# Ledger of designs, part 17: VHH binders against Mitochondrial mRNA pseudouridine synthase RPUSD3 (RPUSD3)

Target 1, 326 residues: Mitochondrial mRNA pseudouridine synthase RPUSD3 (RPUSD3), of Homo sapiens (Human) (q6p087)
Amino acid sequence: LGVRPVPEDAGFGTEARHQRQPRGSCQRSGPLGDQPFAGLLPKNLSREELVDALRAAVVDRKGPLVTLNKPQGLPVTGKPGELTLFSVLPELSQSLGLREQELQVVRASGKESSGLVLLSSCPQTASRLQKYFTHARRAQRPTATYCAVTDGIPAASEGKIQAALKLEHIDGVNLTVPVKAPSRKDILEGVKKTLSHFRVVATGSGCALVQLQPLTVFSSQLQVHMVLQLCPVLGDHMYSARVGTVLGQRFLLPAENNKPQRQVLDEALLRRLHLTPSQAAQLPLHLHLHRLLLPGTRARDTPVELLAPLPPYFSRTLQCLGLRLQ
Short names: E, the ipSAE of ESMFold2; O, the ipSAE of OpenDDE; V2, 0.75 times the mean of E and O plus 0.25 times the DockQ between their complexes.

## First folded at step 4 (VHH; framework vhh_gefurulimab)

Design d61K (from g19 with T58Y D61K; at its last look DockQ between E and O 0.70; V2 from the best seeds 0.00; counts 0 for: pae E 6.1 > 2)
Fold by ESMFold2-Fast, scan of step 4:
Structure d61K (fold): chain B 326 residues (1-326), chain A 123 residues (1-123)
Amino acid sequence: as target 1 above (326 residues)
Amino acid sequence: EVQLVESGGGLVKPGGSLRLSCAASGFTFSNYAAAWFRQAPGKEREFVSAISWSGSTYYAKSVKGRFTISRDNAKNSLYLQMNSLRAEDTAVYYCAATPGYEDFYSSHEYDYWGQGTLVTVSS
């Protein structure tokens, strides 16, 4: 799943090669007991257990670079004393035989998403790669491709999503809120103009499998961008409630109604997923950093592709909905 | 009108402590991630530490356990508490800020910069 060459101008027009998924079983089964969705980290992990889980999540090692397939729900950074990826880097480095070469984070997505995390034991390599990703993003050449399953099907099969976003503290919760027609004063208050590319890969049962490529980086950008398309990501318990439905028609709710609620799925979708409403309220966010493009060894070389396999719960969702990466 | 002004630099002996401050003006600091960078004479700018808008922190290996980054949004201020100072910590220290970035730990994501404050660690 590791490393694969791709063309230099690899946008979502560069086809992700097809992942075969077996059809058939989408029922919950197996010896996982109290864990409702396969592939999630157990809650209340010890430091040692987290290090073991991260070591098992290594998908590639090449020179100073270590690539992880991060489980959903693990924060990259946090407040002092919190158990995070950053907090266990010394122990992880030691477990990988890198005692003199402590790993640092090159690139990772937020806590709620799963997928690729790029680490480096060489500070110079990390800085060079971070510069590469920033430059590519500012030049509108996407290097990261996320896979998401949406509740609803976008009206267009592909396009650009542009939105001005701001962080706001509402009723004790920190939320990403879209701002219409931001003024210069809004920009000084931390409003950022954000951009993502999207492409619908497959549709089924009122849902879509979409590829998302962020060209800006802002907290919860991809979740909010899909909400603005009236197609919230499955498992989005922060922003999905912003999309209302009346007689089958979807619309964006006003800002004053923007408070988090566990996502509610309609009966037809619950039936297709073989989930109760209570189980659906525990559905992990179906947003996965699937592909990263790294620079080739020489400037003229084609970029190198890193891939992270989908989590088991994500693959199960695709099977239940009849969706394929294609 | 975004301004970041560093202060608190000075001369300290090895093993000593120093607290740097950064005052933000012309913008709503609480919505910004903020970071400290440093540059020694003749060297490239080096990442020191960063703090997200929500208070998550990240540290360079060279300062981890010795330096503490903190913020006070009510005072529009960023701080760096530097303990157990070493000769190699001698540099001009810069404050930087950027809105809402999840990649606040990336050294190349910062949009706004201060003019710097000199820290000299010498016997």
Scores: ipSAE 0.722, ipTM 0.880, lowest interface PAE 1.4, mean pLDDT 85
Fold by OpenDDE, look of step 5:
Structure d61K (fold): chain B 326 residues (1-326), chain A 123 residues (1-123)
Amino acid sequence: as target 1 above (326 residues)
Amino acid sequence: EVQLVESGGGLVKPGGSLRLSCAASGFTFSNYAAAWFRQAPGKEREFVSAISWSGSTYYAKSVKGRFTISRDNAKNSLYLQMNSLRAEDTAVYYCAATPGYEDFYSSHEYDYWGQGTLVTVSS
């Protein structure tokens, strides 16, 4: 009885068809169209993203001092719930490894300006520096130097801008308004005498690079001061409408009848800046806290200079206009 | 003469409440932002709270939810309601005012100051 050998089961070689994963179309991110305004904070940043951005904005760390180059448009302070520099200081402190020490603001540029923010992890140091700045102000010694690009050229290459300013609530917006010939009564009513020094550093294409040294503090002081010079700061969408032009002559318009409007640039300037009118309407304020003078370590020591580099959009504007910061 | 006069300071137990008042005179208080600062013994003066001329309020993190700043322009008065007081709230509290500011928390931006009122929180 011949035991027929059971045929060896042919092993089905399951050829694993390597499904070629479709080569993800590298959507060639088209040349990121030269966004004319590089260096601005994205809209709708999360708290975490802001902290990361601020960490990246650190330009110097010396002892208890942290120096930031604040981007334009970041408010230092604001309403409860608003994302501000002040609101993220605890997280920023932690992110910088300061553990139990919280950073406090010693001096900062305003919301609309870019540039230097001085922070301290030491309350005593902060207080000392604040006192120094207060004393300097009282002594009419400038400690801060701003760079501004202006639409227009100041009549003088250097000088002082003196103006009495007040805050007014116009159509739900707080506006800084100049007051002519303030009386003692006006001062007691909230009018503040303000003073800035200015120097024209360069001129080109009907614009100027101006250094500004405020000796007083007031909301939007430098913007209004430049408007009073009939040379509004580029990107000043709040106060630029107060400068009118008739037959090539500039004049100051009353605040009462001239609501904040987007700055309108002439066609020649638009061409020079390589901007469309719509892009120009989004032009960031070209006001940068560039230099801050600190006291020396010793009373007799030379002041320490802090510098913040110009933001990319600002530098681009200078390049387009043929202006150089010396 | 421009004056700010604080009142309402005193001794209070932890967890207690106190209301500070600041009376303004010699200027149009309604056109000014106002703030409270405090200085503890051996410490630097620190920001507590501010109220704008439009009524927006701001608080230091340490006092948020416990303190309430308010103003009565008709009475030229600033107030600070302090609840849930702690030992660390012990300080001289100062009223300050300014017609314009860039940073409401910066003491150097305030033009007028009171003499202060002492708040002591102790068991």
Scores: ipSAE 0.225, ipTM 0.666, lowest interface PAE 2.2, mean pLDDT 88
Fold by ESMFold2, look of step 5:
Structure d61K (fold): chain B 326 residues (1-326), chain A 123 residues (1-123)
Amino acid sequence: as target 1 above (326 residues)
Amino acid sequence: EVQLVESGGGLVKPGGSLRLSCAASGFTFSNYAAAWFRQAPGKEREFVSAISWSGSTYYAKSVKGRFTISRDNAKNSLYLQMNSLRAEDTAVYYCAATPGYEDFYSSHEYDYWGQGTLVTVSS
């Protein structure tokens, strides 16, 4: 059965400016332009402070469903004892008045990205939605739309990115590595074929605002897919070093020779962003789960969409680079 | 060709213990995350526990503190130590594996599944 795209707005219109800001539009605090990374979680958050931040990040509640706009850098899962979204779900449930009901993560943006997280207090609803998302992916019908700012402009204004990916453990870090022409043995060794669609929405200052729709699930898929396009996501400190530049030409470095390194931006881009190289090493990942489609109540109903506003640092970057709708 | 085979299920009294094993073959188990799911009669399959390929562990709230997941990559095996068993733990337990996931608790993210082993908790 074929996919009927209903491309509504790419999610960059008025809703893209629904930022979580302190109250008061005339507050004295310096302009957002002199705080390049405003809106990030503090690194020393307590457990209670994280629960409070997540409660404030709720953008919708409908029946058993709770929708969050997850801050960048909050892991969904992690080692025992780490503060993660999963680790504080009981406290969040209590804070939202759901003490006897367990919140389950139905869909979430990853650690380094920001944006939509869908939670459910009802196991049956969670199961139904998870089946819906799996079925949509198998039918090549995208349900999630990410916004990204890329360093570099893809050669095509839209297209598919297909790659075989594998997880490798290198120097204590879990890395996603492309595999050329995977064999059946490679697939049995954990290589998975992946697919994303992309569309360039705007360009400026050698950068692009890109809509990304993953059609498969794999760790860091969108970051690595953009590296393969020689257009790393801005703030990608895991994979961007795989793209090298010689005499203004970009190329892929061998992945096995590159450990994660802070992203290096050229001088013109640093100037446009008003950043030093050391500040650029602190750039948050500019990858945001902006839109998520859910099934309607009845099978014949149109999909319901959830939206998460862009974080303040993301909006600042768009302003600095002149990226906007035509 | 690819197989996950559970064992160790059986009848156990409430408060008792049981250790489930899952033997993996036909693929490189150490490159996969693994999990246990269960399905009680008349209920939906539910997440029990997961372990990443790097050894990080996760548990459903209903089993945390009572169940322990572990893996032995040299033996291509996944384990679930189940202590303080309750009647509500009665279910068919399934072993599952995937090379990568976003939501470790979601059954549809797992590529390979065992046929299950029955655990019955009754007096």
Scores: ipSAE 0.144, ipTM 0.620, lowest interface PAE 6.1, mean pLDDT 82
ESMFold2 (binder alone), look of step 5: mean pLDDT 86; pTM 0.873

## First folded at step 5 (VHH; framework vhh_gefurulimab)

Design k11D (from d61K with S106D; at its last look DockQ between E and O 0.56; V2 from the best seeds 0.00; counts 0 for: pae E 4.9 > 2)
Fold by ESMFold2, look of step 5:
Order: structure tokens, then sequence, then C-alpha cells
Structure k11D (fold): chain B 326 residues (1-326), chain A 123 residues (1-123)
């Protein structure tokens, strides 16, 4: 599991990595107070700036397929007039020289996640791939692999997370809430059963590098699934406060399921990350759609794997915590 | 008991208009996002339009500016106003609903489906 074959059809580049990797050390950076974490979108992004950022985020183009490494915090969908990936697809298509061809989203990471977005300029190709993903999901065969850094180490090195989830609408914010032992009435009220697989790849400094494979799709599923494992994703400012600590033991806080709070990291972890508490409150979510399995061009061809490089802030965190992806 | 029933399909000339309706029953429709998909003969289902529980709307490029999606939660109903119809809009139109999605355009994220209503656009 520490060595993976390089797919012949994948066009991903790799990030530069230090020749030596000392245990637990991290690369110090300059002051963070006057600049944001590396690799994040600017706050006041214009429509044209978003198109430019997405063009720069292209990691591969093969035939009608365009692969992006989506920046964290960019929604795929949203309210009318909101800047989203979906809203700028015509301009992106024009910028890439596709003229009047419509780019269609085939697969994407969610708003808070970074990573792979697969687009197609050909409706037939998009339909074939969506059919493939539908069949894989019905067969419970994972095709998408996320990488996450968690605050806490799951007790098992591999497993499944099953939970019934619902959306709650609190003060204009959509919150994902677990429901224990859902009834038929709960299902009809909009509770959905969800499933993710996980595997711990590395541990260090009380944190883990975890691979997550969702087999269902629900808003914030992976963040809430990791909260249920008492191992919230680093940078989870919506759900991490649901994990409390009393007498050195972690537990779920039932009363906190509708009030998001900025994540609080302990002092030792802040020092290892070289962050002040103020900077930690600005941590980006460490959840990245890293790998996506596609069928071969023809039914007889071997599957191919798309890869999106880890964002710079993600790689920095791994270095600080002594975690390696292998 | 869960049911989505489309109506309002029919024959119409190019440039004409139709209004599709979808009546929901057997579940709490107001807690669901809803969408229209369509399927032309010999083709796969394709996304047309979606509306969230809060009223945010989304459209395929091919229909934006011509079609308008809306919902009436008090009547448990979803609507699609289709204007400036073209021959390529000929399809069976399906109503769908889901309690939550990340990708509204992805048909596999929708839990409930109607049986469809045929729209034919021809001279």
Amino acid sequence: as target 1 above (326 residues)
Amino acid sequence: EVQLVESGGGLVKPGGSLRLSCAASGFTFSNYAAAWFRQAPGKEREFVSAISWSGSTYYAKSVKGRFTISRDNAKNSLYLQMNSLRAEDTAVYYCAATPGYEDFYDSHEYDYWGQGTLVTVSS
C-alpha cells in the first residue's frame, strides 16, 4: 500500500518533495498574519478571477475530458448569482478553446473539500462515465479516495462508517446531523443512510492521515463521519466542536449538534504546526479528493486513475506532523 | 406510498410553451431538493433543472433562459415552465427528489422518481 503503480493514462504531475524527510519535523514558513495559507482562493474573487484560477487549476486534458484540482472553499453549486464552479463553466469552456461546447461536471469534490473535478465537453462521454459511477455505487465499489488529516487517531486501522444523516437549517446555515436508529418516519422526513470506508495510512503527533472512500453522497458526510469516530478532520470549523474531552476521554456532545464553532487545537498541536490560536481558527479543511478511478476507454481496457496533487497547506501539515502518504 | 406524478406534457410546435407539474405525496417534500431530468429516445437521462429546499435554482446550459423551475411546498408541487421550445427538447421529462446532494446534476443522488411525461416538439 506504500507503493502504487503509475497509471499510463494519468497526466498528473508531482509536487517537489524534500530529498530527506526528518521524523516529525516541519518546514517553517514566514509570518502567516499578513498572508493567507498557501493555495487558497482570495476572499474578494471576481468572476474573471475565478475563471483564471480554474484555468490555472487544470491538471490534465485528454480528449473531451478536463481534470481540475479544485481549490478548497469553492462551491460546485449555490444560490442564483453566487460564484460557483457550475456558474462559470461557459467562460471556462471559452477560455480553454472549446468554443460553443458545454463543459459538464461529471464528478466533483464538495465545497469545503479540495481536489479532483472531472469535466467533459462531450455529452456522450459524460453519460458513459456517470453510468459507470452509478453502477460502481450500486455495487458498493468505491471509485473516489479522499485524503484527510484528523485530530485524533481512529482505533481501527481500517473500517466502515455507517450513519443516518439529516440536514438541519439553523440561522441560515445547513448543518448535517446524525440520527440514531432512524424510523420510517425519519426517513420520510429526509434522513438518509450513509456509508464511508476508511483506512489509516500514517499516524503521528496524535494525528492521522486517513483515506476516506464515500459510497453515498450527503452534505458534509465525511466531516461528520470522522466526528463520529471522535477524530475530526483538521480545519473542520463546522462539526469539530461536537467532540468534547472530559478527563482525557473523547466523547460526542449531543447538545452541540446545531452550533458550529471554530476548531480549537491543543497547545502541543499548535506548536507542532507552528500556528497561533488565531491562525488555527483560519485553518483550511484538510480533506482532499486525491484519487478517482475511471474505466478504460473501451470495455476491455484496464481502469485508469486520476490524481490531484495535495495542496501546499496540506503538504505542510504532513511535514509538521511527520506523516507520509504511502 | 411515496409518489411523484408528472403532468402537463404534450405536443407543441417549435417556439411554443408548456408547463410541467409534479405532485409529491407520501414524504415530506419541503425537506427535499427536487429536479427535472429528461430522456430522449435512444439517449441517456440528462439533467434539466434543480431547485433546493430553500429555492436556489440550477439549469443545464441548453435550457437556461428558456426554462424556469419553481416549487410550492404548501401544495407539495414542483413546476417547470418551458418557453421557446425546440425540436431537441423532445423527451420524456422526469421529476426527482432527494433529501440532500453534493452534485444536483447527478441522477444517482436522487431517491424518488416519477414515471415521466412526454413532451414532443414538432411542426
Scores: ipSAE 0.249, ipTM 0.678, lowest interface PAE 4.9, mean pLDDT 82
Fold by OpenDDE, look of step 5:
Structure k11D (fold): chain B 326 residues (1-326), chain A 123 residues (1-123)
Amino acid sequence: as target 1 above (326 residues)
Amino acid sequence: EVQLVESGGGLVKPGGSLRLSCAASGFTFSNYAAAWFRQAPGKEREFVSAISWSGSTYYAKSVKGRFTISRDNAKNSLYLQMNSLRAEDTAVYYCAATPGYEDFYDSHEYDYWGQGTLVTVSS
């Protein structure tokens, strides 16, 4: 009885078809269209993101002093709950390794400007420097130098801008308005005499690079001062509408009838800046606190200069216009 | 003559409350930002709170949630409600006013000052 050998079952080699995962189309991120305004703070930053941005904005650290290059549009102070430089100082201090010492603001550029912010972890140092700045102001010694790009060229290459300014609440907006021939009564009503020095550094394409040295502090002082020169700061969407042009001649328009509007640039300037009208309507203010003078370590020492580099969008504008900071 | 006159200071126990008042005269108070500063013995004057001419309020971290600044323009008056007072709140409190300034925490930019009122927080 011949036991027929049971045939060995041919093992089905399951060829694991390596499903080639479809090569994810590297969507070539199209050339990140040169966002004309590099260096701006993103909208809707978290508190953490702002602290990180400010940490990255540190340009100098000397003893108790921290120097920031503040981005344009960051308010220094504001309403409760508003994200401001002041509101994040505790976190910024911690992020910088300052355990028990909280940074305080000594000197800062305004919300709409970019540039230098001086902080101190030492209250005594802060107070000393604040007194120094106050004394300098009283002595009419400029300590701050702003760079501005203006739409238009000032009539003089250098000079002084003197104006009495007041705040007015117009249609829910706080506006700085010049006052002609202020009386003593006007001063008691909140009118302040203001003074800035200006120097035209370069001109090109109907624009100017201007250095501004405020000797007084007032809300939007430098913007309004440049409007009074009939040369609004580039990206000034608050006050530029106060400068009218008829037959190529510029003139000052009354504040009462000229609400804040987006700055309108002529076609020639738009072409030179490589901007569309819609992009120009979003142009950031070209006002930068570039230099701050500090007292020397000793009373006889030369003043110490703090410098903040120009923001990328500002530098781009200068390049487009053929303007150079000397 | 421009005057700011503080009142309402005094002795209070820890955890107590006090309301300071500042009466303004000789200028259009409603067009000014107003602030409270304080100076403790042997310390520098520090920012406490400010209120803009538009009514926006600002507080130092040390007093936030405990102090409330308010103004009555009809009465040319500034107020500081101080709750949950602490020993470290002991100081001379000063009323100050300034036109059109953005940095309300900087005492050097205020044009008018009161003589101050003493607040002592002690057990």
Scores: ipSAE 0.359, ipTM 0.725, lowest interface PAE 1.7, mean pLDDT 88
ESMFold2 (binder alone), look of step 5: mean pLDDT 85; pTM 0.870

Design k11D13F (from d61K with S106D H108F; at its last look DockQ between E and O 0.68; V2 from the best seeds 0.00; counts 0 for: pae E 4.7 > 2)
Fold by ESMFold2, look of step 5:
Structure k11D13F (fold): chain B 326 residues (1-326), chain A 123 residues (1-123)
Amino acid sequence: as target 1 above (326 residues)
Amino acid sequence: EVQLVESGGGLVKPGGSLRLSCAASGFTFSNYAAAWFRQAPGKEREFVSAISWSGSTYYAKSVKGRFTISRDNAKNSLYLQMNSLRAEDTAVYYCAATPGYEDFYDSFEYDYWGQGTLVTVSS
């Protein structure tokens, strides 16, 4: 058996000491930046350092399956030469003692989110599980559950978010944009109908801990779906500015305000998080692929559940806001 | 009418090369990511390569370094240059397109599909 990394503990702010305050301070991440958020990838990470980080991020190994807790901000794929999850799979396989058995991606959280990545050293197993996820998606049967912290509390404690979405190229930036009442022509222009389920798990300090289950796949779907609920995900520096506030009432801004802006939090929320406005502009996205369901070994067996612990910055936020998972 | 039409398949000896083309019509191809999938006789359809609307490319491990995906948005076309072909590359190759994906290798994420072009690698 190869070197097994210690599972990441996301419990800095979620430990059993309920009256204990979060540490509230952070180590500077390097000479170029102030990074008050624990558990993020360093900037300028070498290839070897990424492999080491991913080895430490292994949370489970069963047969050919390897489960990672992916750090926020790591791209899954990219251009040749870019440092990505996909680019280091051979080195990761060697580091885990799999030698000639190359790992391949079965399911992964996206670049901006953190959480579960499912890898397989067996191509047959990978193909079977990819088929399972495809069939579940066609049947609108959710297999993935994300956790998010939102700025704002959804009006309903649970529900469905349905929206037609389009990729738009605005001022050199690729953005996901909602389309009202899409025509057939709009569909041909690349509009896709999307669906997510949500459930509010906890509320506090004007924020919510929300579980999200996407039933369709589209770039930034969950971020934009929460914007449409007037409750942007905390750390959403791409879409949160689409929600405006006047006299305490939230509304969606007109389409001309679609370009990305750093998220702005009100002063009360900044105080609760112990952040300056400049630090809040550096908040990591609080969107975490927390749970995946896999098929059981027999038809009557319950699904196998894979879990990834919350990242340290996520747990700190929960502690600061008085939110608890479940 | 939305169409993706593959061409360029055929018989080739091991070690040879082929260039596949996919002509898109009836939709705004430049707003779509595109991919090649393949299906060998008696096997499941599998991912080969994908290219985003902005030109980022992705490859299955079995073809990386041998195949090159490209696109020409002015011609509404997708290409797959296949070099160093092996018997295991024998399959029907399908062109596919989607306005957006997170899992580029997942065939479910692709909305439009071609009818396929056969590639046979044999002596």
Scores: ipSAE 0.207, ipTM 0.653, lowest interface PAE 4.7, mean pLDDT 82
Fold by OpenDDE, look of step 5:
Structure k11D13F (fold): chain B 326 residues (1-326), chain A 123 residues (1-123)
Amino acid sequence: as target 1 above (326 residues)
Amino acid sequence: EVQLVESGGGLVKPGGSLRLSCAASGFTFSNYAAAWFRQAPGKEREFVSAISWSGSTYYAKSVKGRFTISRDNAKNSLYLQMNSLRAEDTAVYYCAATPGYEDFYDSFEYDYWGQGTLVTVSS
């Protein structure tokens, strides 16, 4: 009785069809359209992102001194809970490896300005430098040089801008307003005499590259000073509306009737800048703290210069206008 | 004449509270930012707190959560409520005022100063 060998069951090799995952269409991110305003802080930064941005903005470290090139629009100080340079100093200090040493602000550009921020991890150094700046101011020696691009060309190539300024609260906004012929009473009411030096470095396309050296400090001083010259700073959406034009002639408009408005550029300037009106309405302020003079290491030493490079959007504007920083 | 006159200083134990007052005269106080600074013996003057003309408040890290700055424009007065006082808070406290400035922590920007009031925190 021949036991027929049971045929070996042919194992069905289930060829696992490797489902080709659809090649995700690399949506070619279209050419990152030349965002005309490179170098601006993104809106709604987290605290961590701001610290990272500020770390990347360090341009120099010498001893206890840290120099930043602050982006335009970052406030140095502000309300509780507001994201400011001051509010992130502890984290910035840690991120820079300063451990128990907290950075202090020695000198900074204002919120609307880009450029130099000087920090110190040494309180004594900070105090010394602050005293130096105080003494310089008292002696009417400029220590800070700003670069500005203006819509318009100042009548003089160089000069002094003297104005009495006050802060007014108009419609929920703090505005710096010039005061004509301030009385002693006005001074006691919060009017401050202000002074800036200016030099036109270059001109082109109805614009100017201007160096500004403030000898006094007041909110939006340099913006208002340039408005008084009938040449508002490019991207000044706060004060530019105070300059009117009739038949090609510029004139100063009263502050009381001229609320802050987006700066309006003429068609020729828009073309030169390669901007739409909508883009121009978002133009960042072209005011940059470019140079800061520090005392020498020794009393007889030449002052030390700190420099902050121009932000990319600022450089682009200069290129478009054919302006060069010498 | 422009005057700032501090009061309320004195001796207090650690953990205690003190309220400083500053009376302003001779100028429109309501149009000024006001601040408290302090100077400990052998140390430099340091920022304590500021209040803007609009009422925004600022504090040094060392006093945040313990001190409260306030103003009464009708009385031309500035106040500093100091709670949970520490030995390191021992200093002469100065009242100061400035028009329209953004950097409230910079003592150089303040135009008017008081003579100061001594606060001593000691066991």
Scores: ipSAE 0.558, ipTM 0.820, lowest interface PAE 1.0, mean pLDDT 89
ESMFold2 (binder alone), look of step 5: mean pLDDT 86; pTM 0.874

